# VH-VL binders against p42126, part 9

Target 1, 258 residues: p42126
Amino acid sequence: QRVLVEPDAGAGVAVMKFKNPPVNSLSLEFLTELVISLEKLENDKSFRGVILTSDRPGVFSAGLDLTEMCGRSPAHYAGYWKAVQELWLRLYQSNLVLVSAINGACPAGGCLVALTCDYRILADNPRYCIGLNETQLGIIAPFWLKDTLENTIGHRAAERALQLGLLFPPAEALQVGIVDQVVPEEQVQSTALSAIAQWMAIPDHARQLTKAMMRKATASRLVTQRDADVQNFVSFISKDSIQKSLQMYLERLKEEKG

## First folded at step 1 (VH-VL)

Design t1 (framework fv_traxivitug)
Fold by ESMFold2-Fast, scan of step 1:
Structure t1 (fold): chain C 258 residues (1-258), chain A 122 residues (1-122), chain B 107 residues (1-107)
Amino acid sequence: as target 1 above (258 residues)
Amino acid sequence: QVQLVESGGTLVQPGGSLRLSCAASGFTFSSYWMTWVRQAPGKGLEWVANIKQDGSEKYYVDSVRGRFTISRDNAKNSLFLQMNSLRPEDTAVYFCARDEWYDLSGYAFDIWGQGTLVTVSS
Amino acid sequence: QSVLTQPPSVSVAPGKTARITCGGDNIGSKSVHWYQQKPGQAPILVVYDDSDRPSGIPERFSGSNSGNTATLTISRVEAGDEADYYCQVWDSSSDYVFGGGTKVTVL
């Protein structure tokens, strides 16, 4: 089990803890368990809100699992990207209140998860940066993730952040609006509980319909072209130059451990 | 020089209590999860408990849950294990170890203390 | 619940290669760490991340991990390599899981 769920049915809240070593990478298996865990909570009338956090502080999620994107078949890349799309669609359109309690570094795919939430709280530690840094790795954030960032921080800030692959430390993250609160590490959990209670004070029907209305255009843009987006990803990732760059990056990561 | 030094191990009667200590030096203690691992005489390694950097989360192997309490004092660079209702089966060398999160692996114990022997016998 | 299976003992002649297996369901999807414990001493980490070595560990120590089996390989074994070896994974349902240990005897 890569996802730990700590329910508080009396409060209508569950805490979903990422526990996928080493850095909560979005592997195919972890993506699948996240979707299943979310679906179970959505189908249980006892729960109205979910707090997403890492079981261990330091890394919220390092993002996409590069081993799922290198040295594999085109069919594997297609399946992986479909799973990534499914997680984003499920989280972004969830009827539950979602709060991310970011107790660690949150780059790339970690930021993807955080951005789907209704509210984001980041621990005040300069090592815990958040952002979509794909361009620093020579890859591109998909249009639906670009749209999600743009909806959160605005067009100009998003364009600058995406083109430069920026990772925002806590003060800058708060200033640009990619997170809603920055608090000392020891206060992240209590702040998340306070925030989710405020969102849950709104009648579910009105809150859910407003969320759906606000997010419909962004979600539908992906829904209408999922297969084309998969084909674009598979084509791009399968390029010899990209595969070589990813292989070199993975080798560098292993070397830095020894 | 990274170092962990355990103390407190002794002979205890069944049903008794004992507190183990671990003194850390040479690294930023408050930045790491810490763990206790035990080894019964002539047997293998068994994880006992671990504790988050700030002490807010604690996890235990089922056999000691409710009887053992892990704690830490970051100001003093110290880790503790309070053991209550001790059983003969708890007889073991208790090691203090540092949890290291590697980018391509889960948690491993990169630094170990020498261990302290706890004997539970009448 | 992860369960890690190791052979209880392995005998190897000096200068030959010792291979210690660690069996577990889908262990190839997890990172495996290996510890060496000499009699009366604390364990030391000899291989992490399936195949990487900490500073100070000889190149004779290597590892692999695929499918349901991880392997620690000690090439050109020396008398000083005689020890108990443990594999370990971290699992969300079980936390830290150790193998039962393998006693390597150099004869």
Scores: ipSAE 0.000, ipTM 0.400, lowest interface PAE 17.5, mean pLDDT 88

Design t10 (framework fv_traxivitug)
Fold by ESMFold2-Fast, scan of step 1:
Structure t10 (fold): chain C 258 residues (1-258), chain A 120 residues (1-120), chain B 107 residues (1-107)
Amino acid sequence: as target 1 above (258 residues)
Amino acid sequence: QVQLVESGGTLVQPGGSLRLSCAASGFTFSSYWMTWVRQAPGKGLEWVANIKQDGSEKYYVDSVRGRFTISRDNAKNSLFLQMNSLRPEDTAVYFCARTYLDYGKWFDPWGQGTLVTVSS
Amino acid sequence: QSVLTQPPSVSVAPGKTARITCGGDNIGSKSVHWYQQKPGQAPILVVYYDSDRPSGIPERFSGSNSGNTATLTISRVEAGDEADYYCQVWDSSSDHVFGGGTKVTVL
């Protein structure tokens, strides 16, 4: 099991804990378990909100699993990217209140997850940065993820952040608006519980319809061109220069394990 | 499609010099590190030298440093190994190999090799 | 400085599994690559980055690497798998290091 769900049915809340060691990389298996776990909570009327966090502090999620994107077949890349799209669509359009309790580093795909939430809380630890740093690896954020960031921090800030592959430490993350609160690490969980209670105080029908209305254009843009986006990803990732860059990064990470 | 072809291997007397060539085709040669690996008759593989994409960095096994020079011509898709002050222990089949990552972490594909014999 | 130790030979019956080990101090912290070489031929890459497989290499070739031992596993062995197999790592102090090679004989 890669996802632990701790229910608090009396409060209408579940805490979904990422447990995909060593760094909660979004492997195909982990993506699948996240979607299934979310769907189960959405189908259970006792839950109105979910807090997403890591089982162990230090890393919220290191992002996409580069081993799924390197040295594999085009068919595998297509399947992987479809799974990534599915997770984003399901989280971004969820009828549940989603709060990310970011108790660790949150780059790239980790930031993708955080950005789908209604509210983001980051632990005040300079080692924990959040951002879409794909360009630092020689790859690009897809248009739907670019749209998500732009909707959150605005066009000018998003363009600078995406072109430079910026990872924001806590104070800068709050300043640019990519997170809503920065609190001492030991207060992240209690702050998340307080925040989700505020969102859940709003009647579900009005909150859900407003969320759908606000997010419809962004979600529909991907829905209408999922296959084209998959083909663009597969074509891009399969390039020799990109494969080489990813292999270089993976080799460096492996040697750094000690 | 992707091919590496070595040439230049011959019989040379100790203390002599020889230049090996490797012709690459079917890929963007200038985008890869390139490597020379040798194999003495009946023995295992031994790394000899590698060269960065633009020729700016070159590395050698200790036993050939100062005697061998690796070089490349990206316009001609060619890799070279200049071997000076040859010793009997340099007798081997020399393979060129396309190399992945900084310093050439792994090798794919390999050429068929060219035999260098250093003997009197 | 670094030395990679392979058994000189491994015998396996057709359809069975061959396991070729590559021993090295803290090799699990390094990336291990595996090459197959048939007599009179150039080596070919069969496994890289411990467990990844190049396009065209059948999935019965797999690898693992932990602690002081990396292993190349060939399941459902075929006569055509008879060859010498070499492990290889890169190390900042010794550059590229090859194991001594293992002759796999399919009996």
Scores: ipSAE 0.000, ipTM 0.384, lowest interface PAE 19.0, mean pLDDT 88

Design t11 (framework fv_traxivitug)
Fold by ESMFold2-Fast, scan of step 1:
Structure t11 (fold): chain C 258 residues (1-258), chain A 123 residues (1-123), chain B 107 residues (1-107)
Amino acid sequence: as target 1 above (258 residues)
Amino acid sequence: QVQLVESGGTLVQPGGSLRLSCAASGFTFSSYWMTWVRQAPGKGLEWVANIKQDGSEKYYVDSVRGRFTISRDNAKNSLFLQMNSLRPEDTAVYFCARKGSYFYEPYYGMDVWGQGTLVTVSS
Amino acid sequence: QSVLTQPPSVSVAPGKTARITCGGDNIGSKSVHWYQQKPGQAPILVVYDDSDRPSGIPERFSGSNSGNTATLTISRVEAGDEADYYCQVWDSSSDHVFGGGTKVTVL
């Protein structure tokens, strides 16, 4: 099991801990378990809020699993990207209050997860940066993720961040608005519990309808063109030049952790 | 082979200027933060300057701020250190080093180092 | 303000354990990296992020970091381990701070 759920039914909250070593990469299996875990909590009326965090501090999530995007068939890339879309849609439009308690590095797909939440808390540790750094790998953030970042930090900041593949250290992350709060590492969990309690103080009906109203246009843009987005991703990732680039990056990662 | 090679070290009079270069090969230079570290003869390592992947952020140790400028040319896989108003205390072997993985953040150590280039500031 | 204190020297017999400390205010909240440097050579990263080892570094090298002290431990010391060892931290104000270095002598 790659997702650990620690329920607190009395408080109406569950803590969802990522446990997909070594770096919580969004593998196909991990994506599937995240969606199933979220759906289970959504269908259990005992829970109104979920805190997303890493089981081990240091890495919240390193993002997309490059081994799912390299050396595979076009059918595999299509299935993988559909799973990524499904996770984003399910998290972004969840009826639960979602708070990310970012106790580690949060690049690329990790930032994708964090951006779907209603509130983001980042540990004040210079090792822990957050951002959409896809361009550093020679790939691009999909339009629906670009929209999510733009909705959060604004058009100009998002364009600079996406084109340059920026990762923001805690102070800069707070300043640009990609996170809502930066606190000492030992206070992240207690701060998340306090924040989620504030959001859950709002009656569910009104909060949920407001969230849906605010997020419907962004989510619908992907929903109406999911297949086209999958085809665009498969076409792009399958290019020989992109495959060679990804293979070189995977070799580099092996050298670093070897 | 992953490699960094420094050049430009020489004898300079106090108050003079010098530019150091570092040539990178065997890795995607534009994906890494780069660092200059110096070591005075018989002394320990001292961090001098950092530069972000795209050159957008630059940081310096207090003693060189305003005198030294770090820069990079990603198209040429090159790192530079422009040293102005040199003092005898700047005499050291200057190393360039690669730090961190841009998408595997927990690895912020300096994992690749050049051989160093000697700068002597003396009359 | 940030300063890292290392003992200037440590002597150890072959086959025994050497422990090199790196003292700093609240250093346990920071990532500590350790470098080995032999005369006339560039430094080599031996431990990163408190306790992890790069590929090619023997398991005899290990690290810990808690409170105000980080420690590099070299078990079953060999003659080839004789070198200067430096700790280094990620500091947001300066990015990197090095300790003064420790000369390990294998007698």
Scores: ipSAE 0.000, ipTM 0.410, lowest interface PAE 14.9, mean pLDDT 88

Design t2 (framework fv_traxivitug)
Fold by ESMFold2-Fast, scan of step 1:
Structure t2 (fold): chain C 258 residues (1-258), chain A 123 residues (1-123), chain B 107 residues (1-107)
Amino acid sequence: as target 1 above (258 residues)
Amino acid sequence: QVQLVESGGTLVQPGGSLRLSCAASGFTFSSYWMTWVRQAPGKGLEWVANIKQDGSEKYYVDSVRGRFTISRDNAKNSLFLQMNSLRPEDTAVYFCARGYRYFDLLPYGMDVWGQGTLVTVSS
Amino acid sequence: QSVLTQPPSVSVAPGKTARITCGGDNIGSKSVHWYQQKPGQAPILVVYYDSDRPSGIPERFSGSNSGNTATLTISRVEAGDEADYYCQVWDSSSDHVFGGGTKVTVL
């Protein structure tokens, strides 16, 4: 099991803990289990809010699994990217209150998950940073993820962050607005419980309709273009230059690993 | 041939200063976090300081913070530890070590070590 | 202030299995690395990220990490395995923490 769900039915809250060692990479299996876990909580009327965090402190999620994007078939790349899109759509449009309790590094796909949440809390640890760093690997953030970041931190900050592949340490993350609170690591869980209680104090009907209204345009843009986005991803990732870059990076990691 | 060679260890009086050097060869020095680890005579290993690939992040054990400064010169493949206000308890063999991790944001282990250089702080 | 507790010594006969424990509060949620140090030599990384082995380290070295205890297991112990062994983790405060070390004696 790659997702641990700790329910608190009395409070209407569940804590989803990522447990996909070593770094909570968004493998196809992990993406699938995350979506299934979320769907189970959405279909259980006992739950109104979910806190997303890592079982292992130090890394919230290292992001996309590069082994899913290199040395594989075009059909595999298509299936993988469809799974990534599905996770984003399900999280971004969830009727549950979502709070990310970021107890570790949160680059790329980790940041994708965090950005879908209604509220983000980051541990005040200089080793933990958050951002969409895809450009540093020669990879481009898709339009729907770019839109999500723009909606959160504004156009200019998002453009600078995306073009340069910036990862924000805690103080800068708070300043730019990619996270809502920065607290000592030992207080992240209690702060998340406090925050989610505040959001759940709002009547569900009004909160859910407002969330849907605010997020519908962004989500619909992907829904109407899912297949085209998959084809664009497959075409891009399959380029010799991109495959060579990813292969070199993976070989460096293997050589360093021994 | 991947290698780290420390130098600069000597006898220093309490309150004195000393600079240790570590020469790296056989790998792309600028691509790795680097670490100083010390070992007092007959005692265990104690982490001292580490530095990010580009020198932008530096971390220290509490007992040396404000007294020691870690730095690197990637053009010269060299790592340094400037030690000020030395105390008798700083007496140890100081090892230079290369940081190894699966991914850049993970905490690391040390996969390549130098042979160490002895620092003795005594009158 | 994370503290890692190792037994000071372990005695094992050749061909038998040595187990070296590293105790720490909730250590199973952290990544543990293990080092071997022989007299007068620099440490050598023998197990990293709980259970992986660097190139050149024999299969008889293995690791596990769960709950409050990480364990380095050396199967079919050889005389050349006699050494001091250290566990190491990153503390949540970004500090490397080493265990006190375990002297493995092969008799």
Scores: ipSAE 0.006, ipTM 0.422, lowest interface PAE 13.2, mean pLDDT 88

Design t3 (framework fv_traxivitug)
Fold by ESMFold2-Fast, scan of step 1:
Structure t3 (fold): chain C 258 residues (1-258), chain A 124 residues (1-124), chain B 107 residues (1-107)
Amino acid sequence: as target 1 above (258 residues)
Amino acid sequence: QVQLVESGGTLVQPGGSLRLSCAASGFTFSSYWMTWVRQAPGKGLEWVANIKQDGSEKYYVDSVRGRFTISRDNAKNSLFLQMNSLRPEDTAVYFCARVKYYGSGTYFPYFDYWGQGTLVTVSS
Amino acid sequence: QSVLTQPPSVSVAPGKTARITCGGDNIGSKSVHWYQQKPGQAPILVVYDDSDRPSGIPERFSGSNSGNTATLTISRVEAGDEADYYCQVWDSSTYHVFGGGTKVTVL
């Protein structure tokens, strides 16, 4: 099991803990379990909010699983990217209050997950950075993820961050607005519980409708062109030059671990 | 096995109208932008028109804008080109082709599969 | 970039290398795609995104693109490579732009 759900029945909250070692990479299996876990909570009237965090501190999520994007078939790349799109759509449009309790490094796909949430809390540890660093790997954040960041931190900050592949340490993350609070690591969980209680104090009907209204345009841009976006991803990732770059990067990661 | 089969090409008088069809098979037609490209006898390739997956966006070369209309029927896996106010310079073999994009925009699109073409002759 | 310039013809002996150029202002900033067309036939894609090959196209076909010139290179040329070759780019104002074509003759 890659996702642990700890209910707080009295508060109407569940804590969803990422447990996909070593670094909570968004593998196809992990993406699938995240969506299933979210759907179960959405279908259970006992829950109105979810706190997303890592089971083990240090890494919230390292992002996309590069082994799903290298040395595989075009059909595999298509299936993988559809799963990534599905996770983003499900999280971004969720009727639950979502709070990310970021108790570790949060690059790329980890930041994708955090950006879908209604509120973000980051542990005050200079090793824990957050951002969309795809360009540093020679790949491009999809337009729907670019839109999500732009909606959060504004056009100019998003353009600079995306072009340079910036990862923001906690103080800078708070300053640019990619996170809402920075607290000592030991206070992240209690701060998340306090934050989600504030959001849940609003009647669900009004809160959910406002969230849907605010997020509809951004979500609809992907919904209307999901297949084109899959086609773009498969075509791009399948390029020999990109495959070679990813193979070299994976080999470097292997050498650093041993 | 991707296949594109054009039909409808014939002799038409200047000022006349003609509709071309392209039947697609072997792939999910509704997932691709489609295009028409033409080639005058003994000349090179000239792009004519593009259509988005759902038909919501259409683009044309300047010389045919207002005269030609590209359309599609995803339920029938078919692409169409309605040609009105035909001119002798529209005489060409018309190819249907599938469009591939990469990246976040319309940058660098290419045509990975082509039909065999259908000849349109505009003459008295 | 509105115009792509190709030589009208290139002659090459069997087993030698043919090079077809596609000239355009700052073409190296764009991706160039190459199509092969035999008489009476539809074009087929032989190189896309400057240097990548579709499945089924032999490794004898390669491409490059820098500055103002893109090049399609056909090594160890075979009689069956005799055809017209077209380069193509995308431009935001003119959309798809094709070169005039180059007839490769294997003699």
Scores: ipSAE 0.000, ipTM 0.397, lowest interface PAE 18.6, mean pLDDT 89

Design t4 (framework fv_traxivitug)
Fold by ESMFold2-Fast, scan of step 1:
Structure t4 (fold): chain C 258 residues (1-258), chain A 122 residues (1-122), chain B 107 residues (1-107)
Amino acid sequence: as target 1 above (258 residues)
Amino acid sequence: QVQLVESGGTLVQPGGSLRLSCAASGFTFSNYWMTWVRQAPGKGLEWVANIKQDGSEKYYVDSVRGRFTISRDNAKNSLFLQMNSLRPEDTAVYFCARELYSGYDFGPFDYWGQGTLVTVSS
Amino acid sequence: QSVLTQPPSVSVAPGKTARITCGGDNIGSKSVHWYQQKPGQAPILVVYDDSDRPSGIPERFSGSNSGNTATLTISRVEAGDEADYYCQVWDSSSDHVFGGGTKVTVL
């Protein structure tokens, strides 16, 4: 089990803990378990909010699993990217209040997950950075993720961040608005519980309709272009230059692990 | 085949300065975080400082912050610890160690040198 | 500044099992690493990420980690296992933290 769910039914809240060692990378199995876990909570009337965090501090999620994007078939890349799109759509449009309690590094796909949430809390540790750093690996954030970041921090800040592949340390993350609070790591969980209680104080019907209204245009843009986005991803990732860059990066990570 | 060899440990007077070196071989030095861990005579292990692969990030235990500086020279496969304003409490064997991890995964110290003894006494 | 608590010593008979504990608040949420140190020698890594073993470390060494306690277990203890054992974690407030060490004596 790659997702641990700790219910607090009396409060109407569940804590969803990522447990996909070593770095909570978004493998096909982990993506599948995240969607299934979210759906179970959405279908359980006792839950109105979910706090997403890592089981182990240090890394919230390192993002996309590079082994799913290198040395595989085009059909595999297509299937993987469809799973990534599904996770984003399910989280972004969820009727539950979602709060990310970011107790570790949050690059690329980790930031994708955090950005789907209604509220983001980051532990105050300079090693825990958040951002969409895809360009640093020679790959491109898809338009729907670009739209999500732009909706959060504004057009100019998003353009600079995406083109340069910026990872924001806590102070800069708060200043640019990619996170809502920065607190000592030992306070992240209690701060998340306080924040989610505030959001849950609003009647569900009104909150859910407002969330849907605010997010409909962004989500619909992906829904109408899912196949084209998959084709763009497969075409890009399959380029020899990109495959070689990813292979080199994976070999470097392997060397670091001994 | 991985080897780490510390040097520079000696007797110094309180308030003095000393630079420790660690020579690395048998692996791609520039791909790893590196650390210094010390051990006072008859006492346990204490982490002192670590440094990122490219030298851009450096962290220190509170008791040495502002007095010690960790640095590296990737072209020469060398790690350094500059120790200033030395105190008797800094007396210890100083170990150079490789910090094994990928990206942000905070892993163990998988290879250690044999250490170099620093004695701070009058 | 170590926030990890280990017993100062553990005595075990040859062929029996030694268990060395490492106590820390919410340590089960952290990756625990274990080191063996013999007198006058550098430490060696014997268990990492709670329960994994480096190449060359015998299967007699195993680890577990849950709640507030991590445990290093040495089964079928040999005289050569007599050493000091240290647990270690990464903590956001303290960076790398070592336990105080446990002297294992094989009687």
Scores: ipSAE 0.000, ipTM 0.412, lowest interface PAE 16.8, mean pLDDT 89

Design t5 (framework fv_traxivitug)
Fold by ESMFold2-Fast, scan of step 1:
Structure t5 (fold): chain C 258 residues (1-258), chain A 122 residues (1-122), chain B 107 residues (1-107)
Amino acid sequence: as target 1 above (258 residues)
Amino acid sequence: QVQLVESGGTLVQPGGSLRLSCAASGFTFSNYWMTWVRQAPGKGLEWVANIKQDGSEKYYVDSVRGRFTISRDNAKNSLFLQMNSLRPEDTAVYFCARHPKYSYGWLYFDYWGQGTLVTVSS
Amino acid sequence: QSVLTQPPSVSVAPGKTARITCGGDNIGSKSVHWYQQKPGQAPILVVYYDSDRPSGIPERFSGSNSGNTATLTISRVEAGDEADYYCQVWDSSSDYVFGGGTKVTVL
């Protein structure tokens, strides 16, 4: 099991802990378990909010699993990208209050998860950076992820961050608005519980309809062109130059692990 | 082949200063967090300081803060530890070590040098 | 302000299994890394993130971590495994915390 769900007694919330060692990479199996775990919580009337965090401090999530994107068939790449889209759609449009308790580094796909939440709390450790750094790896954030960042920090800040592949340390993350609070690491959990309680004080029908209204245009833009986005991803990732670059990166990663 | 070679360890009087060096080879030095870890005679390992890839962030164990300065020269593939106001309790073998870049390796150490002995005694 | 407790020494016969423990309050909620240091040599990473092995480390080396105890297990011990072994965690309040080390002697 790659997802641990712990009910928080009396609060009507569950803590969803990422446990996909070593760095909570978004493998196909982990993506699938995340969606299933979210769906179970959405179908249980005991829960109105979910706090997303890592089981282990240090890394919230390293993002996409590059082994799912290299040395595989086009059919595998299509299936993987559909799973990534499904996670984003399910989290972004969830009727639950979602709070990310970011107790570790949060680049790329980790930032994708954090950006879907209603509220983001980052531990005050300069080693824990958050951002969409795809361009530094020679790849591109998809338009629906670009839209999500732009909705959060504004057009100009998002353009600069995306083109340069910026990872924001906590002080800069707070200043640019990609996170809502920065607190000492030992206070992240209690701060998340306080934040989620504020959001849950609002009647569900009014909060949920407002969230849907605010997020419908962004979500619908992906929904109406999911297949085109998949084909674009498969075409891009399958290019010889991209596959060679990813293979070289994975070989370096393997060398550094052992 | 990753190699880390420390130098500069010697006998120093209390209150004195000493600069340690670490020469790195076999990898792109500028892409890695680097660290110093020490081991007092008959004691366990103690982390001393680490430094970000570009030198913009530096962290220290409380007992050396204000006395030690970690630095690096990426053009020369070298890591340094400037030690000031040395105390007898700073006597230790000082190891240069690398944090893995990928897998967010600043949490642990993947390659270590042989160490250089610093003795602080009158 | 966390402390990691290791036994100072472990003796094991060739071909048998050595188990080196690392005790800490709720250590099972932290990632544990293990280093081997032979006299006159650089330390080397033998297990990281509780149970993963670097390339080149034999399958005889394995790790586990639950509750208050992490364990490094060396199966089918060889004379060349004789060394000092250190566990290590990262803690937000203390940064890098090492155990006191365990001297493994192959008799």
Scores: ipSAE 0.006, ipTM 0.557, lowest interface PAE 10.8, mean pLDDT 89

